Miniprotein binders against q56419. Designs and how they scored, part 261

Target 1, 326 residues: q56419
Amino acid sequence: MEGRTLEEVQEEVFKRHGVLVPKKELEDLAKALEEAGLLLTEKVEARLKEEEEKLKRERPMRLAGLSYPEGEREARAFLEAFRASYPGEGEEARVLLMPHLEPSRVPEVYGAALAALEKTPPPERIYLVGVAHRPLKEKAAALPVPFQTPFGPALPDLPALQALDALLPFELFNTPLAFREEHSLELPLFFLKGRFPEARVLPLLVARRSPELGEALKVVLRDFPGLLVLAVDLSHVGPRFGDTPLTRTLAEEARRRDLGFLERLAEGEPEAALAFLGANPTRIDGVEVVASLLPLLRERKGKVLAHRLDLEAPTLSAVGAGTLVL
Short names: E, the ipSAE of ESMFold2; O, the ipSAE of OpenDDE; V2, 0.75 times the mean of E and O plus 0.25 times the DockQ between their complexes.

## First folded at step 17 (miniprotein)

Design nb14 (at its last look DockQ between E and O 0.91; V2 from the best seeds 0.84)
Fold by OpenDDE base, look of step 17:
Order: sequence, then C-alpha cells, then structure tokens
Structure nb14 (fold): chain B 326 residues (1-326), chain A 113 residues (1-113)
Amino acid sequence: as target 1 above (326 residues)
Amino acid sequence: SREELEKEIRELEEKAEELQRRAEELAKDPNTQEEAIRTLVESLALAAEALLKIAELTGDPDEAIEAYYKLAKLLARISELARRLGDEELFRRAWEEAIKAYDRARELLEKTK
C-alpha cells in the first residue's frame, strides 16, 4: 500500500472489483496489517537474537552451493580448477593480499593466490583480515568461533585472539552479527582452509582504519607467528558505485590506481600506497585494512602476481582484484 | 597482610568507579569533553593499579594471567585516550606499559605449560 490513503485503496478495490468496501473494514485490515508488521518485526528481532546466540558457537556457511561447492569432493575439484586458471608459479608468502570478490569473476586472481599458497609452508595460524560491509560497533572485530567450510571447520586460535584483545583499547569480540553474512572472510577462507586444513584462524573484520590493530598484531605475531592475509578488493567503478558507465578512460584510471597501489605495497611502502590514492576516487576497498596494518607491511618487499578489472556487464560497472605476496 | 591488600584494592576500585561516574556525567556536556576524558583516564589508572596489585600478589597463576591481560587492555585504553587528548608522552608510556603487562601474562602462561 506504499503510502496510499484508505480512500485510495477503497477506490482501487472499487475500480478493480466493483465492490465498495466499507471504510471500517479497511481500517480493520490496516490495523491487522500493522499488527502483522509489528509481529513480523518482533519475529525478525527474535530470529536475529537467535542467530546471534548461534554465532557464539559457530559461523555456518552462507555461500556454499552458490559461490563454491558445498561437498568436499566438488570443493577440491573447484580449487584445482581455480589453480589451473593461473598459468604462473607462485612465491612464498608471509603476507598475502587476495580478493574477496565472487570467485567466478576473477578465477585467475584466486589461482594466483593458490599458487602462492603452494610455495608457502603450512602456517600454524592464519590472520584473516577482511572488510566489514556492515557497521561494526568498534573499528575492528573478531569472531572467536569455528567457521564452517566444505573442508571442515576452520577453528579459531583462542589464545592468540585473547592476546590480541588484551592489546586493543576496545572490545575485539564485538558485533557478531556482522560476521553472519560477511563474504570478505567466507570466500578467502574457502581457499585457505582447502590449502591449509590444520591451520587455526583469526577471523578479523575492519570497518574503519585502526592503527591500534596493526600495533597490537605486531606484538601478537611475535608470540603467535602465522600467515597474514588481507582479503580485500580494489577499485569499484561504474553506475553501481556512482560513476558513469565504464569507459576506456575510467577503466584505465581504475587499473592505474589498482596497480599503483599494489606496486607500492610490493615495494614495502604502504604509506606511499595510501598517499598515491589520495581521496581514493576509484574506491579501492582495501584502504582501511591497509591503513590498519601499516606496521606489518612496512619494509616488506614482494610481488604482484595477478590483477584483473572485471566488468559486470548488466550494470556496466567494474571491480578490481589483485594478488600480492610479501 | 592479605586483608590490608584486599582493602586497598577495594578502595582503589571504589575510587575508580566514582571517577567513572563523574566522567560519564561530564561527557553529557559538549563543553566538558576533555575533562571527561581526563577523568576517565584517572579512573582507568586507579583500576590499573588495582589489577597490578592483584596480578603481583594473588599467588594464583591463572588469576595473575587474567589480571595482567586485563591490565594490558586498560593501559591500551589509557594510551588511546591520551592520544585523543594530544598527550603523546602518556600515549607512548601507557602503550609501553601495556606491552609489559602483556609480556608478564605470556611469561606466566609459558611457565604453566
């Protein structure tokens, strides 16, 4: 009834059905709809509360059967196919920057990440830092529970998470509902768990730049060594993001920004990478994550393994994705 | 004595709570925001002192580990509040002490394994 008056509804019913519904009956219906709406709201709230309570125990898969296979056998075949999509060899990673975009859009970029992981000794733990696409109560958050994958649960490193929380000026374990549908963790985790089945995981989200997170992690990594993974996308351009349809000029600018950002990171100059973006006119997704992890990225040299600007044809928009090892 | 220590800890906690309440009241007025933050820092400092006493004197390793981690967190919070105030010296000092508290917790954890 999108803001229509009862009189307008009465007229519409009369026009369609030739019946004049008494205003009182419409009032009763409106009241019943309002009551039903209230009931729906209460049900939604109750469901959200229930889901929050479930997230105290585990984070279920949300994208299984959609973005990746649910079955383990099929999931392994999926990994092999993605690895095959990248013709190059990887390098050992201490820090891995990889995308969280829908895998089917940028298979060779994920393939490059898998190639790097092949050259990486199995870590005891993985610090998986994603982007919060929902608001967090704090600048960053963690969820200290098993994350379900087709390869079994990715188990949290509780001692390392506790150590990290102790060095943060805010509660690390905040906003559990933000993790429920966060693909920036789920998609990379599929590939990471598939490659390193025994690694513990620290699932972290960044909503806003938190220099405190990088300083705390620098201390924690001394005692709890592991692979650092930045699960970030790059430029977001086109109508979906407030631009004109993708043009050659816009695509060239997006690529320039993406590559210029990644190359400066590969040189061990994360501050220069951020400065190069300025106001970030092409909306590189990973800016807040990189800004939070500066202490861990400084002076680390590495290599850009892959980059793609992927066109979403229905919206004439494009998203950049890259794989970087440090 | 243990009783004297427990009394001292309680007194620190009570004073910290009083200052916390005062800070919350001050925070309601936009004109007293800096004073609110300073008062909160004072509150957290007293609570930190109480935790340090617990950590050093409890004799229970598990309680000491917990107290040191809590202490580290309070000190990290003081550090961030100091940064907001533009007090770079307190910012640095509080962070260094946070790391020390953390290290104490880690040392105890290593010994108990």
Scores: ipSAE 0.788, ipTM 0.913, lowest interface PAE 0.5, mean pLDDT 91
Fold by ESMFold2, look of step 17:
Structure nb14 (fold): chain B 326 residues (1-326), chain A 113 residues (1-113)
Amino acid sequence: as target 1 above (326 residues)
Amino acid sequence: SREELEKEIRELEEKAEELQRRAEELAKDPNTQEEAIRTLVESLALAAEALLKIAELTGDPDEAIEAYYKLAKLLARISELARRLGDEELFRRAWEEAIKAYDRARELLEKTK
């Protein structure tokens, strides 16, 4: 009930059905429903605590058999098929921007990322920065546990994560449950672990722009060098995202926004890239991550290797994905 | 003497705790949010001074490393609070001191490998 009194409910039942239910019976029913709701709340809280405790030990695969193969042999073949989808050569990356969109939707964009990794010396560690799709207690978070993949566990770089936490004004290890279903880490990690099986990982999420994260990472990368990966998608347009149905004009605007953003990043001008988007009318997914990592992106020039605005015909909507090396 | 330093540390920690409680009370009122932040900065500065003394007093490298990491985090917190207050000088200086504390922890870790 929306805060109505029992008398108000009683009167409405009578008016609707012409039968008065005794006030005591309504009171008994309301009490029973309240008690049942309290028990459900206690069960939900207990389940959440159990899930949180499990995530403190490891993060299991959730998309194996759905987005990529579960078996190791099939997973290696999957990687090779994706590399073959991009016929070009990559370039060495100190920073790699790659998508987290469903891989089968943008195979050549993931293939371009693999091509870049072929040119990249094996790093000791990978700073994997995704986008939080569930609320975080802070602007950013990490989960310092193994992430399971078909290629074996991606082990956390615990010394680097501890060092990073020491330079942040908030507790970095703050929202384990947000990682439970976070595909923006799991999907890119599949490709990264497949190519760099010995690299340790710093699995990071950004919910809201955190300039302090970028400043802290600049210091940590000095002592713990590695590959920085921005695992982000680009424009989101169409009815699924609150727009009118996708038109040729909206699609071309989304493409222009995606490419303009990426090109400005490729020129080492991340502030200009953000300013180009303004209010971000096509909802480029990567803005909070880029805004967090400005100190690591300034003056770093590179190249856009691939881009695709992928159509979702059933929803008349589209999502952009790109590969950028810096 | 060592005993005088330990007393000084306890006094710093007690003052920091008192200011922390005051900052928490001020934070409950929307009209005293800025004063709450200033009081918290004072609290954290005292706690940071205590941590620095602990790091320099201890003979145990592992304890010193942890103290320097904790010190770096407190100084990073002071830096961020200073930014919220618009105090650019404190923002920059606290961040520089955070990096110094972090660097001391790193130096000790390298020596004890």
Scores: ipSAE 0.839, ipTM 0.936, lowest interface PAE 0.6, mean pLDDT 90
ESMFold2 (binder alone), look of step 17: mean pLDDT 86; pTM 0.830

Design nb15 (at its last look DockQ between E and O 0.87; V2 from the best seeds 0.00; counts 0 for: other shape alone 3.181 > 2.5)
Fold by ESMFold2, look of step 17:
Structure nb15 (fold): chain B 326 residues (1-326), chain A 113 residues (1-113)
Amino acid sequence: as target 1 above (326 residues)
Amino acid sequence: SREELEKEIRELAEKAEELLRRAEELAKDPNTQEEAIRTLVESLALAAEALLKIAELTKDVDEAIEAYYKLAKLLARISELARRLGDEELFRRAWEEAIKAYDRARELLEKTK
């Protein structure tokens, strides 16, 4: 009944059938629909509670068979095909920025990340920092459970996660359901676990900039050294994101902002990278992650290995992705 | 003197709880928000002092480690509240003390391996 009056519904039915449905019958139907809606809400809430309890034990694959193969053999071949999509050489990464966009859309950008990982000594652990696409109870969160992959479970680094939690002014383990469908962790993790099967993982999400997270991570990384991965996308432009249709001019501006952002990060100037974006008119996805991690990015120089602004033809929109090593 | 220290810890915890309840009451009124935050900082400081005494009193290494991690977290909370108040000196000092408590927990953990 939201958005239409009862009489408007009656008039619509009359035009279709040439007869009016009695007012009492419509009122009874509205009551029945309300009761059915309450039952559906109760089933949804029970299902979410069940899912939350499962997530306290493990995080299952949700994109196997959709974004990457489910079987280990096929997953290994898939990984190697992506490496082949990038013909260049990587560089050793102490910090890696890589996308979380659908891999088939930006194969050479993921390939560049793999090239960097080839030059990177296997870390004891990976700090994987994604972008929360669902609300968190706090600015940031972690889920201290195994994340399933085709290469086996990615085990959490529980001592490092507990140490991180101890240095935060909020509870780090705060929103398990936010991890249920979070592709910004699952997609990069496929590539990372495939290359570093023995590394433990700190699966982290940022919803809103948290300077305290960066300061705490600076201390934790001193005692728990590892690879820091920023799993972020870049510009989001076009009608799907609230713009006019994608024009050459808008696309060129998005590329310029993506590359200007990455280049300033590569110079060890994360504050300048954020300032360059201003109001962030092309909606670069990684801003809150970078703003959280300033202490870990300052004065760390590196190189942009790849960039692509990829077209979403059905929506006349585009998303940028890049690979940066620091 | 162990009994005196345990009594002092209980007194600190009780005072911290009283201040916490006062801070929560002050937080209900938009005109007393800054006072609520300052009262909360005082409460957390007393709780932190109690935790430090517990960490140094206990003979159980696991209890000491847990106490130092909890102390670090309380000091990190004080640091963030100080930042909200614009108190740069307390912000910096509380964060430095949080790191020291964290380092103490780490040292104890390394010795038990």
Scores: ipSAE 0.654, ipTM 0.886, lowest interface PAE 1.5, mean pLDDT 88
Fold by OpenDDE base, look of step 17:
Structure nb15 (fold): chain B 326 residues (1-326), chain A 113 residues (1-113)
Amino acid sequence: as target 1 above (326 residues)
Amino acid sequence: SREELEKEIRELAEKAEELLRRAEELAKDPNTQEEAIRTLVESLALAAEALLKIAELTKDVDEAIEAYYKLAKLLARISELARRLGDEELFRRAWEEAIKAYDRARELLEKTK
């Protein structure tokens, strides 16, 4: 009943059912619906508070059985299949850029990430930097709790998280509810935990560019060495993102932007990568993350292992994904 | 006494934080930017003094570590406000002090392992 008057509802009921419902009964129903709506709101608030309290202890899986298998055996088979989808060999990574898109859409890109991880010595810790798709109170946030995976919990590195917080001009441990359903961490973490079961994790989200984060992390990484993972997607084009349906021209532009961005990162020129995008007309997802981590990306040379622009046929839209090692 | 020193450090940190908050408010008005910078310089001076005094707290390592991390954060906040105000020198100085506080905490943590 979006904005309908009681009279309009009365007319609709009369037209559909041939019954004239008295206005008073409609008023009582509207009041009951309003009361129910209020009750629903209170229940939702109470539920959100409960979820927030739970997030003080652990972050449960949200995409198990949907995006990846819940069972460990099936999850291992899933990893092997994704690795098999990439025919190439990987390279050792000190920094890994990988997607957070639905894995089934870009299997070979995740396969390339797994190939890189095969050539990477097991890190003591993983700095997993995702994209906040929900608002954060601050530019960036962390959740210092175990993240559940089919391979067991990914345990936080509390000493390193504490050290990072000490060097940030804002509270790092903010907006825990933003982590509840954030796939930009959950999906990459599945692959990372599967490959490095003993690694501690620093789950980080970036909502807005935070140069402070990169400077702080540069100091922390000196004392707490580990693998840096940028969990980011690339171009987002088509009707879902405000464009016309995907055309050859639009796809070529998206690919050009994605590859041009990744290649400049591979050359150790992250500022040039950002400058190349300008206003970011194809909406590369990872811009704010890269802008936050400039001190860690400078002068690091690497290789683009994979790229795909994946078509979502029902919406005639496409999302770019890539794997880069540095 | 140790208790007196701890009190003095706390008072310095609290005053520094108060000055920082004042500077943040002053920074909202373009007409008070200079006053904001002056206030922030004073805040940094007090925080730096607190940092020197924590080094004298040798008996309780855990308390000292916590104090250093808290001070590092305060100094990082001072640094960020200085950056926003366009005072690059103050930004750099405050950040260097933040790293110093952090390093002191790390040194103590490594000794306890």
Scores: ipSAE 0.846, ipTM 0.938, lowest interface PAE 0.4, mean pLDDT 91
ESMFold2 (binder alone), look of step 17: mean pLDDT 84; pTM 0.820

Design nb16 (at its last look DockQ between E and O 0.93; V2 from the best seeds 0.73)
Fold by OpenDDE base, look of step 17:
Structure nb16 (fold): chain B 326 residues (1-326), chain A 113 residues (1-113)
Amino acid sequence: as target 1 above (326 residues)
Amino acid sequence: SREELEKEIRELEEKAEELQRRAEELAKDPNTQEEAIRTLVESLALAAEALLKIAELTKDVDEAYEAYYKLAKLLARISELARRLGDEELFRRAWEEAIKAYDRARELLEKTK
């Protein structure tokens, strides 16, 4: 139905099937599909254009009041509670791998990230690399606008973003609509902005492995030093992801994959971490991000601070989350 | 002379555009994809040479900065196309030159602070 009128669809159905569908039924169906976001009508196109124009100015919160508090006071209390959920101490991070899963599912993993940030000197800028859960025009993208948080806007580092774009073989500032609902940036950014309110941010998404991104970032980091954050989840297993219901065997395999991946990263062997996963049968989310950032992960030794495989009981599925410092 | 350099720049741009059109035509046939990429690399190399001349000729710091960043971008694109072709030497050379162009742009900014 993309770009076709209801009349054209009616005519096509008539031509193909010899049935004249009543216009009212088509209108009702079109409305239902529009409401479901499955139909690109003029109205949907206009809305998408409006949202795209809005994203030229700022990225608003989408998960405030759902995944985290909207109010600053409540948001600070939220941070303290998450930090308290991790009983350990952190380590200074130059690279932080942390989850982007719903915070309430893995509080101690986010708590471990906060513990690491407590030991980290405030960076001038944060390179926040998330996972694109929607298609990008290019392998990777950035959105060079403020991201709203309960702690105020996370401001972009425009000079560093421009420098990165100059060294990429594709346009970095592509697919702004992919950022609109992308939780892989929003959720980690809450914690990062809460700890480092003055840090500039480079919000990056990876859809497909881009070795060019890692090489370009290696050069940019020389001139624009900062904290690198990989906002990635680990294994995704169970019916929601095409498996049978979670069993002990499946959970043990997911944990083995997650820990084996994180341990090899902690040893400074990101290629070995990727090779260990092979075809990635447990669907570790962060593979494309790690594959893009190999030049920045090599020879860096670190520590796994936390790991959890969290059961979603209603779907008998589980998602792995971890916190790694390099 | 400045006039001679401006003429050379125009000639490079015209030839780059011609090769770009040829590459686009070659890209329509799946059997000529490699030739299309090679032709595109040649086009981009000429455009990069033109940008280098512009960057070196201009006395405007902002224009020079922009030209060096555009040059870095083109060279990065050439490097990726070379990688796709399996031309490791061209990949390496183009990437090294991209970094140099980037560094030149950065040097201009630091001098203006």
Scores: ipSAE 0.542, ipTM 0.799, lowest interface PAE 0.7, mean pLDDT 88
Fold by ESMFold2, look of step 17:
Structure nb16 (fold): chain B 326 residues (1-326), chain A 113 residues (1-113)
Amino acid sequence: as target 1 above (326 residues)
Amino acid sequence: SREELEKEIRELEEKAEELQRRAEELAKDPNTQEEAIRTLVESLALAAEALLKIAELTKDVDEAYEAYYKLAKLLARISELARRLGDEELFRRAWEEAIKAYDRARELLEKTK
């Protein structure tokens, strides 16, 4: 009943169906539909408020039994299988770039991350920086609660999170619901917690580039040293992402963009890596995170351990994933 | 004196709140956006001065370190607003002062271990 009075609806029904519905019946129907819509909206809002309150206490596993096993024994075996998918050796990481793509799609890329973690002394804390897939109220956000994993809870580093919030021109703890289904933290965290069971976590999301975040983290990392993890995917190409159907030339360009980006990061040149992408025509997922963290990436040299552009046959699309150690 | 300092804090907070409300009204009009930002910077500077006085007045170490963290946050906000205005000198100075306030909070936390 967009823009129409009840009398107009009554007249149209009579025209179309030859039945005159009394005005009172149309009024009763309109009221009932309005009430039903209000009740559905109120139910959804109440459920979201309940979920938000739960998220202020802990962040439960959402992908157990879907992307990784729920039980600890099975989860440990899962990790070992992924490590075995990458036969190479890692290198010690002070900064690790790893994917958040479904693990079964890029097993050797996650395996490379595990290989790097094997060479990395257990950190006191992990700065886990993912990509917000739901809107944030600010450029970035954190959720200062335990994140459940099959290996036990990943506890938040509350002192470091408070220190970080104190150096930001916006409230860091701003959008709990954005964390509810955020796989860019949960999937990498499974691997990180499995290898570093005692490390505390700073679970961070970036929605829009925040140079302020990088400058603040530079100060906080001075006082709260730890492992910096960029949990990002690379190129997104094909119809699922607004392109024409995937072609060989588009796939080749996506691979070139992914590797060129990673290689420039590995040279300690994050600004050059961003400039190489230009308008980011293959929609590399990690650009907002890298652009936020420039002070932490400059002059830090390292190595690209793995890369894969994973084809999605059902959608004629592809997503790139890589592992980089700095 | 303590009584004089408390009065100064209240006066700073009152003026900062007045300027904050004025900045919010100015922000509603596209023609006064720069003035809104400058008014907000002035408001935050007064609030920062009040917080510094609070941090130095309180005898409770937890309240002191919280005040220094809040001060650092206000100064970080001033720094970002200065950058948006193109005021490089204020941008750099405010950020340096934010780090000093942060360092003071860290020192207080270390002493209470």
Scores: ipSAE 0.797, ipTM 0.921, lowest interface PAE 0.8, mean pLDDT 91
ESMFold2 (binder alone), look of step 17: mean pLDDT 85; pTM 0.829

Design nb17 (at its last look DockQ between E and O 0.37; V2 from the best seeds 0.70)
Fold by ESMFold2, look of step 17:
Structure nb17 (fold): chain B 326 residues (1-326), chain A 113 residues (1-113)
Amino acid sequence: as target 1 above (326 residues)
Amino acid sequence: SREELEKEIRELEEKAEELQRRAEELAKDPNTQEEAIRTLVESLALAAEALLKIAELTKDVDEAIEAYYKLAKLLARISELARELGDEELFRRAWEEAIKAYDRARELLEKTK
């Protein structure tokens, strides 16, 4: 009924059905629907407030039994299987770029991340930076609560989060509901918590590039050293994302964009990596995170350990994933 | 004297609130957006000055830490607004002051470990 007058509705009903409904009956119906819609809106709003209050205490697992096992023993076996999917050795990381794509789609890419973690001294804390898939009230957000995993709760680093909030021009703790189903944190966290069970976490989301976040993190990392993790995916190509069906040419372009981006990051040249993408024609997912974190990525050289452009056969589309250590 | 400082703090807070309301009115008109931002910067600067006086006046270390963290945040906001105005000098100076306030809070926290 949005955008229609009652007279337009009345005329349409008469044309299609041959029945003239008096204007008063249409007015009564519209009023009743409006009142029912207000009650539904109030019920939905009450439910959302309830969910928001729950998220102020903890963030429960949403993907256990779907993307990874719920039980701890099974979860450890799952980790080992993923490590085995990458037969190589990793390298020590101060910064790790890893995917948040469904793990079963890119097992060797997650395995490469695990290999890097094997070479990395256990950090006191992990700065886990994902991509917001729901709107945030600000450019970036955090949720300062335990995140449940099959390996126990990943505890927040509250002092580091408070320090970070103090250096931002906006309230860092601004959109709890955006974390409710955010897989870009949950999926990488499963692997990180499994390897670093004692590390505290700063669970961060970026919706839009925030140079302020990178500058603030540079200061906070002086006082609260830890592992920086960019939990991002790469190219998104094909009809699901607005392209023609995946062709060899489009797939080759996506791979070239993914690898060129990662290689420039590996050279310590994050501005060049972003410039290489131009208008980002293959919709690399990580650009807003990288653009936010430039001060932390400059001059930091490393290595690309893995990459895969994974085909989604039902949608004739593909998503890229990679593992980079700096 | 403490009473003189507390009066100054109240006066700063009152002026900041007045400028905040004016900035909100100016923000309603697309033709006065830059003036709204500049008025907001002035409001925040007065609020930051009040916070600095509170941080230096208080004998309670926890209150000082909280005030310095709040001061850092206001200065970070001034820095961002300066960037929006294209005022590179204010952007850089406000950010440097934000870091100083943050560092002061961290120094106090380290003393209470």
Scores: ipSAE 0.833, ipTM 0.934, lowest interface PAE 0.6, mean pLDDT 91
Fold by OpenDDE base, look of step 17:
Structure nb17 (fold): chain B 326 residues (1-326), chain A 113 residues (1-113)
Amino acid sequence: as target 1 above (326 residues)
Amino acid sequence: SREELEKEIRELEEKAEELQRRAEELAKDPNTQEEAIRTLVESLALAAEALLKIAELTKDVDEAIEAYYKLAKLLARISELARELGDEELFRRAWEEAIKAYDRARELLEKTK
């Protein structure tokens, strides 16, 4: 890897933009960037440290005792019950799409995810990509701290997170407050940590489609192999989401869109999956995540293991959930 | 000399900061957005040059690793800005160079294990 290529890019940028940076100025900038870069890595470490300090070096459980048991013994029984709710067998996953909906609403869908995880060799690390339900400063974010679970802390893979940050055009470690109450990571992490207690985790949130995230992750995954998990829900229909009360027609449309989306993903055609949704009138939650991860989803064939459109009776609304392996 | 290199880096940093400030001022006017982005690319390119020099000239492996990671990030940002400008060639090249800088950091890290 000849240092010439960066000089060539610099020369090209300078040629195109009419800025002739003297060699001396490049050396000065290199030193300034060394000082700034030492400052940035020290700042990244210091920011990591500051964020760790701000977060008291951990993300506590928020949904323990509500969505899942707090105690380890009870939590294991919970996992077994959810696995039992899915009567099928899983398949080995390199990519797992699973829900982040309240587990009690779609137990068999989580059961299908557990079935897939049973057939999956223990990964060294898990790339857990959730949906940001709060605004992020950037298109995506990571939280480089331990996440508490009933099975012990899910430890971050700091080297892999650092590598990912290095390939992103924005600061990856942003908006730590968005993680504090984000269920899209906490709920799937319960199941993942329960199955793979030794795996490190990269907890990622996507607020807006970031094609650069997928490209960066593709490079990082080469050096830091692991399981990619998309923690996403599917259609959101009914009054809570601005529709009329759930009807048979609306439910059929939601199911059609959910399954059509998942099936196209299962065929290794993520662009076709997105195109199929168009304006996304049933508000599939995972669209921005899938749009960000296209390079990792292309040409991967898999299988839809489960799908459910779950009715929230008090609001006459429904949310789609699915489990897909690739 | 090390002192000359330090001076050169400082000059590059100062110039990069000046261009950054200029880009920020240009960005306030919707009519100068393209110019703002181009100016920012220039700033980042200077900063990237500085990082490359550091990475290549430092005797400290940890400093080199850090510099290459930072360089990768700057190049990734240049790539994204190029995309916003519709400069497909610069977009592609900057990204390819970002990967190379990243790879160099990884190679050094592997050797230190």
Scores: ipSAE 0.798, ipTM 0.914, lowest interface PAE 0.4, mean pLDDT 90
ESMFold2 (binder alone), look of step 17: mean pLDDT 86; pTM 0.844

